# Miniprotein binders against q53ft3: the designs that were tried, part 87

Target 1, 195 residues: q53ft3
Amino acid sequence: MFGCLVAGRLVQTAAQQVAEDKFVFDLPDYESINHVVVFMLGTIPFPEGMGGSVYFSYPDSNGMPVWQLLGFVTNGKPSAIFKISGLKSGEGSQHPFGAMNIVRTPSVAQIGISVELLDSMAQQTPVGNAAVSSVDSFTQFTQKMLDNFYNFASSFAVSQAQMTPSPSEMFIPANVVLKWYENFQRRLAQNPLFW
Key: E = the ipSAE of ESMFold2; O = the ipSAE of OpenDDE; V2 = 0.75 times the mean of E and O plus 0.25 times the DockQ between their complexes.

## First folded at step 9 (miniprotein)

Design tb65 (at its last look DockQ between E and O 0.01; V2 from the best seeds 0.00; counts 0 for: pae O 12.1 > 1.5, pTM E .721 < .8, placed apart)
Fold by ESMFold2, look of step 10:
Structure tb65 (fold): chain B 195 residues (1-195), chain A 82 residues (1-82)
Amino acid sequence: as target 1 above (195 residues)
Amino acid sequence: SSDWEEIIRKIEEALRRGDLETAKKLLEELLKEAEKLGNPEVIERIERYIEFFEKYVELGDYEWALLFIEFAIRMARKLSEK
């Protein structure tokens, strides 16, 4: 019913169903993860009046799970990007022998999805910085694209003497636009969040 | 009261039309009326979801905005129930 995606890793589409209304994805090496995408696979929608509360869990220094509410997925918001980097960095333990270099095995964190009534979900308070706006990212991408296009195209401006005579106008070669598009697409393919 | 439920119905109708501005204004009016009921815990939760709604409207993320305004309305309905 759900998928979980971390940049640079394979998409997980086979959640562990730990209860009829609870689903879990393991996140090995979670300390290297900054963002997680949680989404509905599109095969089965939530029942009417229900949705999914999305949690992040990691073991503390005692091995006990620490759960934090990231936000939600619903039929009206079927995918969401969550930032988890700030949630794990403040939880380090201090040793009595802090100068002693003890190597510990990386811990496995989890993404949990609990199917709940929307009325119950509305009473929960997610952490304020976890939910990332995908539209804000596209807005900033669009602004960067416009700035990039203007600067690139402007470097190829030509005088009227270099074109069909039309002395009151300035023109740009069509190939400039193509070069800009190819360069932009290449950068986007290398890093979709490069802006 | 009938006024309370009428305002909630108008908010829900505005959401069906996609009129987020009207829905927000009516919800703010409802919140001012709720301050007279003296239920600060529910009022604070509604205010939290209105803040989330405003944040994502400003960012142009209407999927998040619609989710949070709907949650605010659900909390407002809970306030009206006895």
Scores: ipSAE 0.361, ipTM 0.732, lowest interface PAE 2.8, mean pLDDT 71
Fold by OpenDDE base, look of step 10:
Structure tb65 (fold): chain B 195 residues (1-195), chain A 82 residues (1-82)
Amino acid sequence: as target 1 above (195 residues)
Amino acid sequence: SSDWEEIIRKIEEALRRGDLETAKKLLEELLKEAEKLGNPEVIERIERYIEFFEKYVELGDYEWALLFIEFAIRMARKLSEK
């Protein structure tokens, strides 16, 4: 039902089902992880009126798990990106995994997904700065990529007076690159999957 | 600075009220403060985000417009932390 992705690691598609409505992914070497992507596999949707609350657990100074609500996934929002790097020093919150005997290994964090009523989810408050919308993260990545490209390209910009004849080379006006950038942004905003 | 955080707070409040015009004005003020703190390349990026915000407001795509405000705020915060 669920997948978990950490950059630079293999995708996890086999969650440990610890209860009928609860799923857990293990995250080894969690200290090196900045972001986690949680997504639905698309094989099984949530039941009507239900979604998934996504929790992060890390061991505290005593080795006990500290659970924090990161955010949510739903049929309407089947994927989300969460920043976990800043949560390692946070306070724990109430979580639905406390009563479960989840096998814990030192130095391994966990992502927990609890299937819950949408109405109940709406009353919960995720930890601050954890929830990066999938749209936000994708847009941020795209923006970074586009900005990087623009900066790179602009670093080679020369005025017409500075140009030396090179018949074998094609030149693109900087304004064309900017126009492309703007158009790309517009299309991305209208439909993130426009390609 | 106290002024910096206050501007951000006011932007967030304006957004909660759906007051995009006020948010825009405050974002421009935020940009001015950011200009005092640093990297011209980062400032240019913030300016672009403001431009995109305006563009998407015109297009009626408020979700993306708000996203660009958030980007601008994040960039500005990065400058303030250095």
Scores: ipSAE 0.000, ipTM 0.158, lowest interface PAE 12.1, mean pLDDT 79
Fold by ESMFold2-Fast, scan of step 9:
Structure tb65 (fold): chain B 195 residues (1-195), chain A 82 residues (1-82)
Amino acid sequence: as target 1 above (195 residues)
Amino acid sequence: SSDWEEIIRKIEEALRRGDLETAKKLLEELLKEAEKLGNPEVIERIERYIEFFEKYVELGDYEWALLFIEFAIRMARKLSEK
């Protein structure tokens, strides 16, 4: 009844059911994952008064699972994007001097979905900054696209002194492209849905 | 208790109209009434849901905003049932 998506990986639609009300997706090589999308497949709704609490688990330094509440999916909110990059444990604050050769070992994290009463879910608070809006994600994608376009177009810019006569060709001055880019960024920052 | 029920009813009416600004103000009123009951853990959770609601309204993500305000209302209802 659930799906799980990670950018650059195949979508998972076959959760492991570990109890009547509990479902798990494995996330191998989780250290490379920044965002996870969890969604309902849309054919079977939750029973009335119920929803799903979404958890993220990773092994701590002792190998024990640490579960964190990321957020929720419900019939009214059947999909959610979660940022997990800030939730990963590690020795990132350790000293850079005296580092030993690091052998890459596969690490498996999990996304867990617990089917619960909405009243019970309302008594729980997700970890801060895990839930991401779809508007925010779209804005991030659009900004990256704009940056790529501007850089690509600018790579072909030439000065007037470098041009050869070719009256049949049309071109746009680089400063016009820059002005459009700046105006679009400003408008996007004010309202990501303006277009 | 009748005052609590009236505030919750007005929040639900505001939400049906899509009036998120009025819903927020009424939810803040409900929180102030909840503080009088002295349950710090429940109050803190309601405060967190109001913060999430405000965040997602600002971002234009109304599905998240509506979910978190629904959860705040559910917590408030349980508190007012006494």
Scores: ipSAE 0.527, ipTM 0.799, lowest interface PAE 1.6, mean pLDDT 75
ESMFold2 (binder alone), look of step 10: mean pLDDT 75; pTM 0.647

Design tb66
Fold by ESMFold2-Fast, scan of step 9:
Structure tb66 (fold): chain B 195 residues (1-195), chain A 82 residues (1-82)
Amino acid sequence: as target 1 above (195 residues)
Amino acid sequence: SSDWEEIIEKIEEALRRGDLETAKKLLEELLKEAEKLGNPRVIERIERYIEFFEKYVELGDEEWAKLFIEFAIRMAEYLSRK
C-alpha cells in the first residue's frame, strides 16, 4: 500500500506487514539518511475516515528501538517528506509499536505506518521539525514525482484487474516500479521541463 | 558559448570529489551565463535548484544536494541547445 524513498537509494514498495493495521520499512545505514519520503502507491486507498500515522525508529545504544511520530499520510495528502537527521538521540514519543520492541542491527532504522482513525490522528503531535513545510519547493518537486508514479502505478493496477475478473488481493509488481523509474529518468533527460 | 561548457565540466569534477562548496560557486556562474540566453522558465528552474542545493547542503544532505546541482546542469545544457 505504501512506498518509501531515500535520495540515492532504490525506492521501496514492499512494506513488511506486521499486523492488520501496521507496516514497516527497513532503513539500513540510517546514519547517512537526512530525509525520507513516505507515500501511498495509489492502488488501494485508506478506508473512509482513516489515514496513516508515520513513525521513525532507530536502535539506541542497547539495540532497543526508540519510536518517534513524524507525521501523517491520508487519501487527501498521500505523500509526505520528513527530516530524520537530529532525531537519532532523543527520547521516544507516544506510539502504537510498544509490543514491537525488537532488538535491531545497530545501523538499521525503520519507518512504521499505523493505520488509524483521522479523529485520533488530529489529536496527536508529531516531533518538532520532522515534517517539511508544504510551501517548500523541494516538497513540490517530490509531490510531482510522486504524482507521476501514482498515475503510472494506477494504470497498471487497472490492467491487472481486467486480467483477473475476481481478484481477492492487489499488489504492485517490482517491474512496474522499475518501469516508472526508467520512464521518469528518460523523460527528464529528453526534456527537463516535462514535469 | 564555450564558457558555460567549461563551467559545467568543473562542476562535474567538483561533484566527483565531493566539493559541494566549489560546485555551488560554479553553478552560480553558470546561472549568469544562462541569463544571457533568455529562457525565463529555464532560468527560474535553475534558480530554484540552486536554492534547493543550498538548503540541503546546510541540512547535511549531500546526496540530495548533488541531485539538485545535477538537475541545474541538465537545465543549463538544455537551454544552450535551444
Scores: ipSAE 0.000, ipTM 0.222, lowest interface PAE 12.9, mean pLDDT 68

Design tb7
Fold by ESMFold2-Fast, scan of step 9:
Structure tb7 (fold): chain B 195 residues (1-195), chain A 82 residues (1-82)
Amino acid sequence: as target 1 above (195 residues)
Amino acid sequence: SSDWEEIIRKIEEALRRGDLETAKKLLEELLKEAEKLGNPEVIERIERYIEFFEKYVELGDEEWAKWFIEFAIRMAEKLSEK
């Protein structure tokens, strides 16, 4: 349902499902990571009235995970980029992963996605708001991510005469994907800090 | 065909005015007419586009909401053929 991309690493598209509504990606050697992209694969939409809260977790000095809310993904905004460098404050936000506070090996972080009610998400404020940056490498990384998403999404967006998707699958028309990609590229070129 | 053309025209008018609530009601009416003709795959697709329309209206993205209505209309038009 989700994908996670780190510049210079293989894209991950197989999240570990740790609960009915919770998904996790492992990020080994996280201290070398500056940005992380989280995106929906476009095959399964969120249920009605729901979206995804994106959390970042790193092990503290005792190996205990510290969870921080980074932001959100929804059917209307299915991708986000986050700057995680410097997020080692030792303070965790209120999070839905309480039952999953497991002692872990040093240098392995996690991205967690919790499927939550949109109303609940509207009441939350991301810690640090590190999703936006002005570095040149940020633009290059974001462009690479957009290309990857567009290529993936468009690969299954064929005419109805050629495809009969199941009820649980999202059918994304190619022109909708192209419209999203063009609009996002335009806004990115105008202001790399817009998200 | 005349009834279908009239409903579609009214949906397009509602979309031009930005009246998404009226467009949704008319699209649901169009779906009920489509159900009388019997084509489970097409009907299922229209239902899904209505669901996505609702989602994008809820998120405040009228441009994408309009797109899903347009695709649903195209699907419904296929049911009115012959």
Scores: ipSAE 0.000, ipTM 0.100, lowest interface PAE 16.7, mean pLDDT 66

Design tb8
Fold by ESMFold2-Fast, scan of step 9:
Structure tb8 (fold): chain B 195 residues (1-195), chain A 82 residues (1-82)
Amino acid sequence: as target 1 above (195 residues)
Amino acid sequence: SSDWEEIIRKIEEALRRGDLETAKKLLEELLKEAEKLGNPEVIERIERYIEFFEKYVELGDEEWAKIFIEFAIRMAEKLSEK
């Protein structure tokens, strides 16, 4: 139902369902992530009157997650771009006491999506620093990446439907996603202004 | 009475035609009506939504700006229902 994209990484389209209304994507090596795109695959819309609240968490020193509301996705706005670098670190990117005292701890962050009533979502306020402006050039680039992925994947879905008019299940093979990623990287290498 | 129902209707019409300036002015009127009712939670949320709206309009992100207005409307509508 949902996808999660980080620039320079393989797109994730298989969220782990942890409750009837809750889905999670793992973000390994999250300290190297600046932006995350969350989107609906477009195949299954939200039920009427419902949408998705998007959360971000990382493990604290005790290994317990702290969830922060980043924003929302709805049938009317099925994708959103979030800046998470400022949420997982303080001001600036350097430790105040110098590099010697910076401890590198491998960890995994998560993106969570909670399916909620639109009325309930309206009662919540996102973290102000997370949403990315449409005027940002990176936002435009990432949106093009998302669009290219969707168009590429959709072309394969149509082909499958033509071969089997009544398929019992819809699925996207992992190799299709991998082929899209490889093609995108190849195009960027040949033309850095492709975006 | 639901004085703010009329304000909400006008905000929705402004959003439908993409008039964010008028929507902002009407949202401020909605805040004044909320203050008359003495609902601290509503007042606080509307003030926060106005802050986000102004931020994203200034950044040129009309999609995000509209979302915060829509949420303010949904919250106000729920309260106006008794």
Scores: ipSAE 0.006, ipTM 0.408, lowest interface PAE 9.6, mean pLDDT 68

Design tb9
Fold by ESMFold2-Fast, scan of step 9:
Structure tb9 (fold): chain B 195 residues (1-195), chain A 82 residues (1-82)
Amino acid sequence: as target 1 above (195 residues)
Amino acid sequence: SSDWEEIIRKIEEALRRGDLETAKKLLEELLKEAEKLGNPEVIERIERYIEFFEKYVELGDEEWAKMFIEFAIRMAEKLSEK
């Protein structure tokens, strides 16, 4: 139903269903991530009157997940770009031991999607600075980025006969990427502010 | 093709060092070579890569910025193939 993309990483399209209305994607080494793209695959729409609330979670000092609302995806707005760098420690944080900053501990964060009533979603407020506005000149940049992403992904396409058996790797059929691209372009043409 | 190969090698070295400013200048050099060929599609594509690179550097996402340089390299490789 959903996909999740991080720059420099393989796109994820197989969310873990943790409840009837809740889905998660794991983000290993999340401290290196500044932006996350969440999108609907377009195959299965939300039921009428429903949408998805998008959350970000990282482990606190005790290992307990801290969930923050990033924004929403709906049938009318099936993709969104979120800036998560400000939600991690280190955005202007002062550390008395500067040398400790050289020690990087890998950590796993999650993107969570909760299927909720649109009326309930409308009453919630996402954390500040997580969503990127679609109204500014960034909209033109986003349109161009879509073309380049599709071209980049397709440049790695190989026939099934040329694939090396590697069950540890995930592969996405080229037609899935094409369907996503076509759906996004069509919706963008209908309403440039939908992205 | 030799000019394309030399520029690509220098871009890869700059990326290995994490020198994004040098990588950008070399990407602009790649654009000059494309202009000599007079192919408007290639020129427009490289200009878009430079624009994307600048925007993602401004956003603080160096990995996305590096990705657009990889787009330019792959495009140059395809052009150098017969």
Scores: ipSAE 0.000, ipTM 0.113, lowest interface PAE 16.9, mean pLDDT 66

Design tg1
Fold by ESMFold2-Fast, scan of step 9:
Structure tg1 (fold): chain B 195 residues (1-195), chain A 93 residues (1-93)
Amino acid sequence: as target 1 above (195 residues)
Amino acid sequence: SVEELLEWIELFLELAERATDPERLERYLEFALKYIELLARMTGDPELRKEVEELRKLIEEALKLVEEGKIEEARELIKKIRELIERIREKLQ
């Protein structure tokens, strides 16, 4: 249902379900992360009246998780960019993931998503100004990434016949997608605004 | 996709089953019904269509029980509906 993207890293689209309404993504080496993007997958929206609360967790000195509310994703705002580099350690015992205190290996953080009613979400206050960009900014970024991918992938389209169940289908080698991703990561690392 | 819709429907029913408030229970069941109707429009498989129609009727029955204040009877029905969805998902794997 959800995706998680960190600049310079492989996009994650397979969240771990830890409860009926709770999903997490692991963020190894989180001290090197400045921004995290959380977004909804697929063409199926939330039902009217529901959304997702986005949390950030990192291990304290004893390996116990400290959870903080970053913001929300909804049908009206299906993606959000969060700055995590400046967040305080704090104690986070009063949150939906409070019962999930799991001792963790140092340097691995998590993004948590709790599916909630919008009325419930309206009563919560995110930490500081973690949300740094609008849906429009993310949409423009994603569109430019897709344009770059299409141009790159199309240069590797095969001209000779291949075995296929349908003549209208086309196959793209998996390594072409990987090469595009590596090239995009390198360019983004050199200049985050290259797109 | 069919699988994505089934995941959402299962989530709504899980939330409905544990809801302590009748208004929230009703809303979760209404969400499940909406997505079941969407699933019915997506499927061309006769067997799956029949199972989806059965799910629709059971959800409507659960909503009626909630409206009548028969909350515990509705929860038992929701549990049975979730078991049916799990069987459908297993057949698709």
Scores: ipSAE 0.034, ipTM 0.529, lowest interface PAE 7.2, mean pLDDT 72

Design tg10
Fold by ESMFold2-Fast, scan of step 9:
Structure tg10 (fold): chain B 195 residues (1-195), chain A 93 residues (1-93)
Amino acid sequence: as target 1 above (195 residues)
Amino acid sequence: SVEELLEYIELLLELAERATDPERLERYLEFALKYIELLARMTGDPELRKEVEELRKLIEEALKLVEEGKIEEARELIKKIRELIERIREKLQ
């Protein structure tokens, strides 16, 4: 249902399902990661009134997971970008993954997605430095980010004649997603306010 | 599309039927119910709408059986619901 993208790495589209409503992506060598993109796959939406809460987790000095709420993805906002470089020493957020103690390799972090009621998501506060903090700014950022991401990706799309269609399947070439993130990172380095 | 929603509902019911944890079974049924409600809003075909309404009632009944601790009765009902979905999908060809 979900995809995860990190600059310079292959896109991940096969999350590990740890519960019917919970999905996890592994992020090895997380010390080198600055930003993570999380997005929805396929044409099948969340059920009415539901969305996904996005969490970041890393092992602390005792090897215990520290979970932090980054933000949300919904049918109206099916992708989001998060800055995680500043979170590695922060306090953990209240989270639904507390009962899931997954054995970890040192230097491997995780992105967790929990499918939750929108009303529950509305009561949560993401960590302060992971995404744009205000609702208005976040809405503007999300729309610009989605426009940038999908407009760029669509410029490399193959025609239907060049691809055998499969009902209920969505395909995104990994190379296209990687090129988009490289361009985004380059533009961010030149002007941090370009988004 | 209608077909895609039916396929996903069928997948959720298959997962529900295979779930060993009653909480997971209940959650799959809740997801299936929400997708059925979405499907009901999308379709304008009177016959399909009638069949979708029957699916909604049956899933609500399965959910009630789970709440009452009647897990095996719920699983048997889920099997019947899946058969009905297969018949509906065949009619859409």
Scores: ipSAE 0.000, ipTM 0.119, lowest interface PAE 19.0, mean pLDDT 69

Design tg11
Fold by ESMFold2-Fast, scan of step 9:
Structure tg11 (fold): chain B 195 residues (1-195), chain A 93 residues (1-93)
Amino acid sequence: as target 1 above (195 residues)
Amino acid sequence: SVEELLEYIELFLELAERATDPERLERYLEWALKYIELLARMTGDPELRKEVEELRKLIEEALKLVEEGKIEEARELIKKIRELIERIREKLQ
């Protein structure tokens, strides 16, 4: 139902369903991530009065998960961009034993999506640092996101002769992706505020 | 895009209207105001700029009502603001 995109990385569209109302994406090497986009795939809407609360989790120094509310996706707002670089402890992200040559194990963070009642969502406030700080930053992220998505999608393009029908696979024509990409780039170049 | 920002404003106003805690209500109104300020900065359309400025004033009024403890009056104003946003979105097609 959901997708997750990080600038410079392959888009994820296969969330792990960990409960009836909870979905998770893994973010390896999260210390290098500045922004994350969460979006609905557009196939199945939320039931009336419901939406998705988007959480970010990283392991603390003791390996315990720390969950923070980033924001929301709803039928009326099916995509959102979050800045996560400010959510990590500066002290916690530093290598504490650098002088002793102790290697820090790469950390894996998670994006969690919880399907909740809108009334429940309204009783919590997202972390302020999750918001994109400027139009320029958002424009640059959007350009990188668009390039990453196009490169990912086009890398799996095959001719009809090479296709083997599979019930577990979804196919999108490569020319549709290319047309979408070209249209978006053209509009972004003509009006940098189109985003 | 203009529509993207209007979607953010609408989302935060819907959450503000549903919030039972005055602190949460105030926070969501502040989020809506932040996106209205961004929209005002982005638009070159005089009519849209005028409508965005009206929305800004109404949200500031709602924040003042919350500060004064007039929560029900603030909620009624939020409903009016949401109706105005829907009219703006309809004009944009």
Scores: ipSAE 0.166, ipTM 0.648, lowest interface PAE 5.6, mean pLDDT 72

Design tg12
Fold by ESMFold2-Fast, scan of step 9:
Structure tg12 (fold): chain B 195 residues (1-195), chain A 93 residues (1-93)
Amino acid sequence: as target 1 above (195 residues)
Amino acid sequence: SVEELLEYIELFLELAERATDPERLERYLEFALYYIELLARMTGDPELRKEVEELRKLIEEALKLVEEGKIEEARELIKKIRELIERIREKLQ
């Protein structure tokens, strides 16, 4: 249903289903991540009245997840970029001498998506720090991210005749990625704020 | 694609099966029915069309049970429908 991308990493299209309406993508080494792209897969729209709420989670000092609402994806807004650098746990140990009292926290964060009714989503408030700061900066970032994603994903494209069975691999048709890329560029050119 | 539509159908049936209130149960079943009808329109495979038509009838029966207040009977039928969808997915390559 959903895809998740970080620049320079493999696109994730196989979310872990953790509840009837909840899907999770793991983000290892999240301290190095500044932006995450979440998008709806495929050409078939959700029914009217449904969408996905997008959350970001990082481990606190006790290893417990801390969830923050980033935003939403819907038929009208099927992809979104989120800036998470301002939402991460503090960098380093915060101790001047490092070795005094080391807090060991996992470096794995998660993106969560909750499939919800639009009226339920309208009652929720996303974290402000995840929002894009300006139209021009957003447009430049979006174009760079779009190019990076398409080039990276396309580098792994193989013909159907070249596909070998693998129980641990998930594949998406190259044409789906291309259609998404072309539609996104067209919409961005028409209205940089469509997203 | 066929696989994509089956994924949506499965999602909404899973949501329906776990819904605690009848109003949400009814809505999720209606969403599943919407995607089944889309699948029926796009498929050229006669055998798949027969299977899809069976799924449509079963979901309509589940909706009728919900309307009659027979919620537990509807939930059992949803479980059977999900088993049929899993079998259909296993046949697809």
Scores: ipSAE 0.005, ipTM 0.369, lowest interface PAE 9.7, mean pLDDT 70

Design tg13
Fold by ESMFold2-Fast, scan of step 9:
Structure tg13 (fold): chain B 195 residues (1-195), chain A 93 residues (1-93)
Amino acid sequence: as target 1 above (195 residues)
Amino acid sequence: SVEELLEYIELFLELAERATDPERLEWYLEFALKYIELLARMTGDPELRKEVEELRKLIEEALKLVEEGKIEEARELIKKIRELIERIREKLQ
């Protein structure tokens, strides 16, 4: 139902369902991530009167998740871009000596999507300045990103050179990417402000 | 491929050069930096790797200028970075 995209990584299209109304994407090595895009695949719409609240979570010092509301996706606005760099804990926690001589547990954050009533979503306040918007520039940006990821995925099986070191460990079903791309193009042509 | 990554980097730098909002300018530069880092990991060519490392340093300098509010200096540096990418692209023909 949902996808999650980070620049320089393969797109994730298979969320883990943790409850009837809750879905999560894991973000390994999230300290290197500044922006995340969350979007609907366009195959299954939300039921009438419902939408998705988008949350960001990272483990605290005790390993327990700390959830923050980033924003929303709906049938009318099926994608959103969020800046998460300012929401991470540990100002100045990344230093050379820590990486050199310390065995560390990998940092894993999560993007969570909760399917909620639109009325309930209207009662909630997202964290300040997480959402990024600019209709023309982001439409151009997302279109070019979609074109490149589609071309990359389509050519991967033919060109073995693209199989040499990639930072992403996710595998994308080619048919899902194609159907998503075609649906996005159709919606963009009908209404450029749909996201 | 190297050419595809260079095309991505050029796209983000063009968007950065036209950005009016300093926050969006920073975002585009951060994305350009991520693709430059990916290109550095992919290439085994020592000469290309040196040029990619120069690009990386220049983008980091542009980001620092943006953080300091020196937007016009950052824009001038972005123009120089784009010229260097054009030079790299021509060598690959």
Scores: ipSAE 0.000, ipTM 0.165, lowest interface PAE 13.0, mean pLDDT 66

Design tg14
Fold by ESMFold2-Fast, scan of step 9:
Structure tg14 (fold): chain B 195 residues (1-195), chain A 93 residues (1-93)
Amino acid sequence: as target 1 above (195 residues)
Amino acid sequence: SVEELLEYIEFFLELAERATDPERLERYLEFALKYIELLARMTGDPELRKEVEELRKLIEEALKLVEEGKIEEARELIKKIRELIERIREKLQ
């Protein structure tokens, strides 16, 4: 029902269902993540009067999970962008090459989605730090998303000489993907909200 | 045509400069090389052909640096290649 996208990583479309109304995505090495997009795949809408509450969980200094409400997705607003960099308890050292140069064991965070009544969602308050309010931040994130998608699609490009006959598969010319990417990037630079 | 191909080449080199991993860096350089080959086939101008051949050699050198793990040297070379492309585009005006 849901997808989860992080710049520089493969899109996740197979959430782990942990209860009838609860879904989870794992985010390994979450300290390198600044933004997360949660979206509905569009195959199945929420039942009437329902939506999804989006939560973020990370291990605190004692290794205990801390769940925070980031926001919501609904049939009317099927995607949302969240900034999680400000929600992490430790940001590492102030050095220019701080924590990024330190060898550490992988840390795993989670995105949780709870299917809830819209009335119940209206009574909840998301963590303020998760809101994406800056146009510059949104534009930078969207550019990274475009780069991620283009890199992913381009990684499958093959010449005709390398193709094996496969009538069950569909192919898209690499130039079509490139043209779409360039057009989107140019439009984004002129008006970040054109889409 | 020629100008459009130069735009594609410059675009892929810009992506190469921003690439965070060697695999993507190599891929973008390979795309740039492909469009340089197409440009070489379209050009009837002897001076442009010489410049296109120089671009080809520099991109092949950048690819070799990436294969050798010399990523920062490759990035510096890509910057120089982009400056050369800008000069070529100015000549075509």
Scores: ipSAE 0.000, ipTM 0.084, lowest interface PAE 19.5, mean pLDDT 68

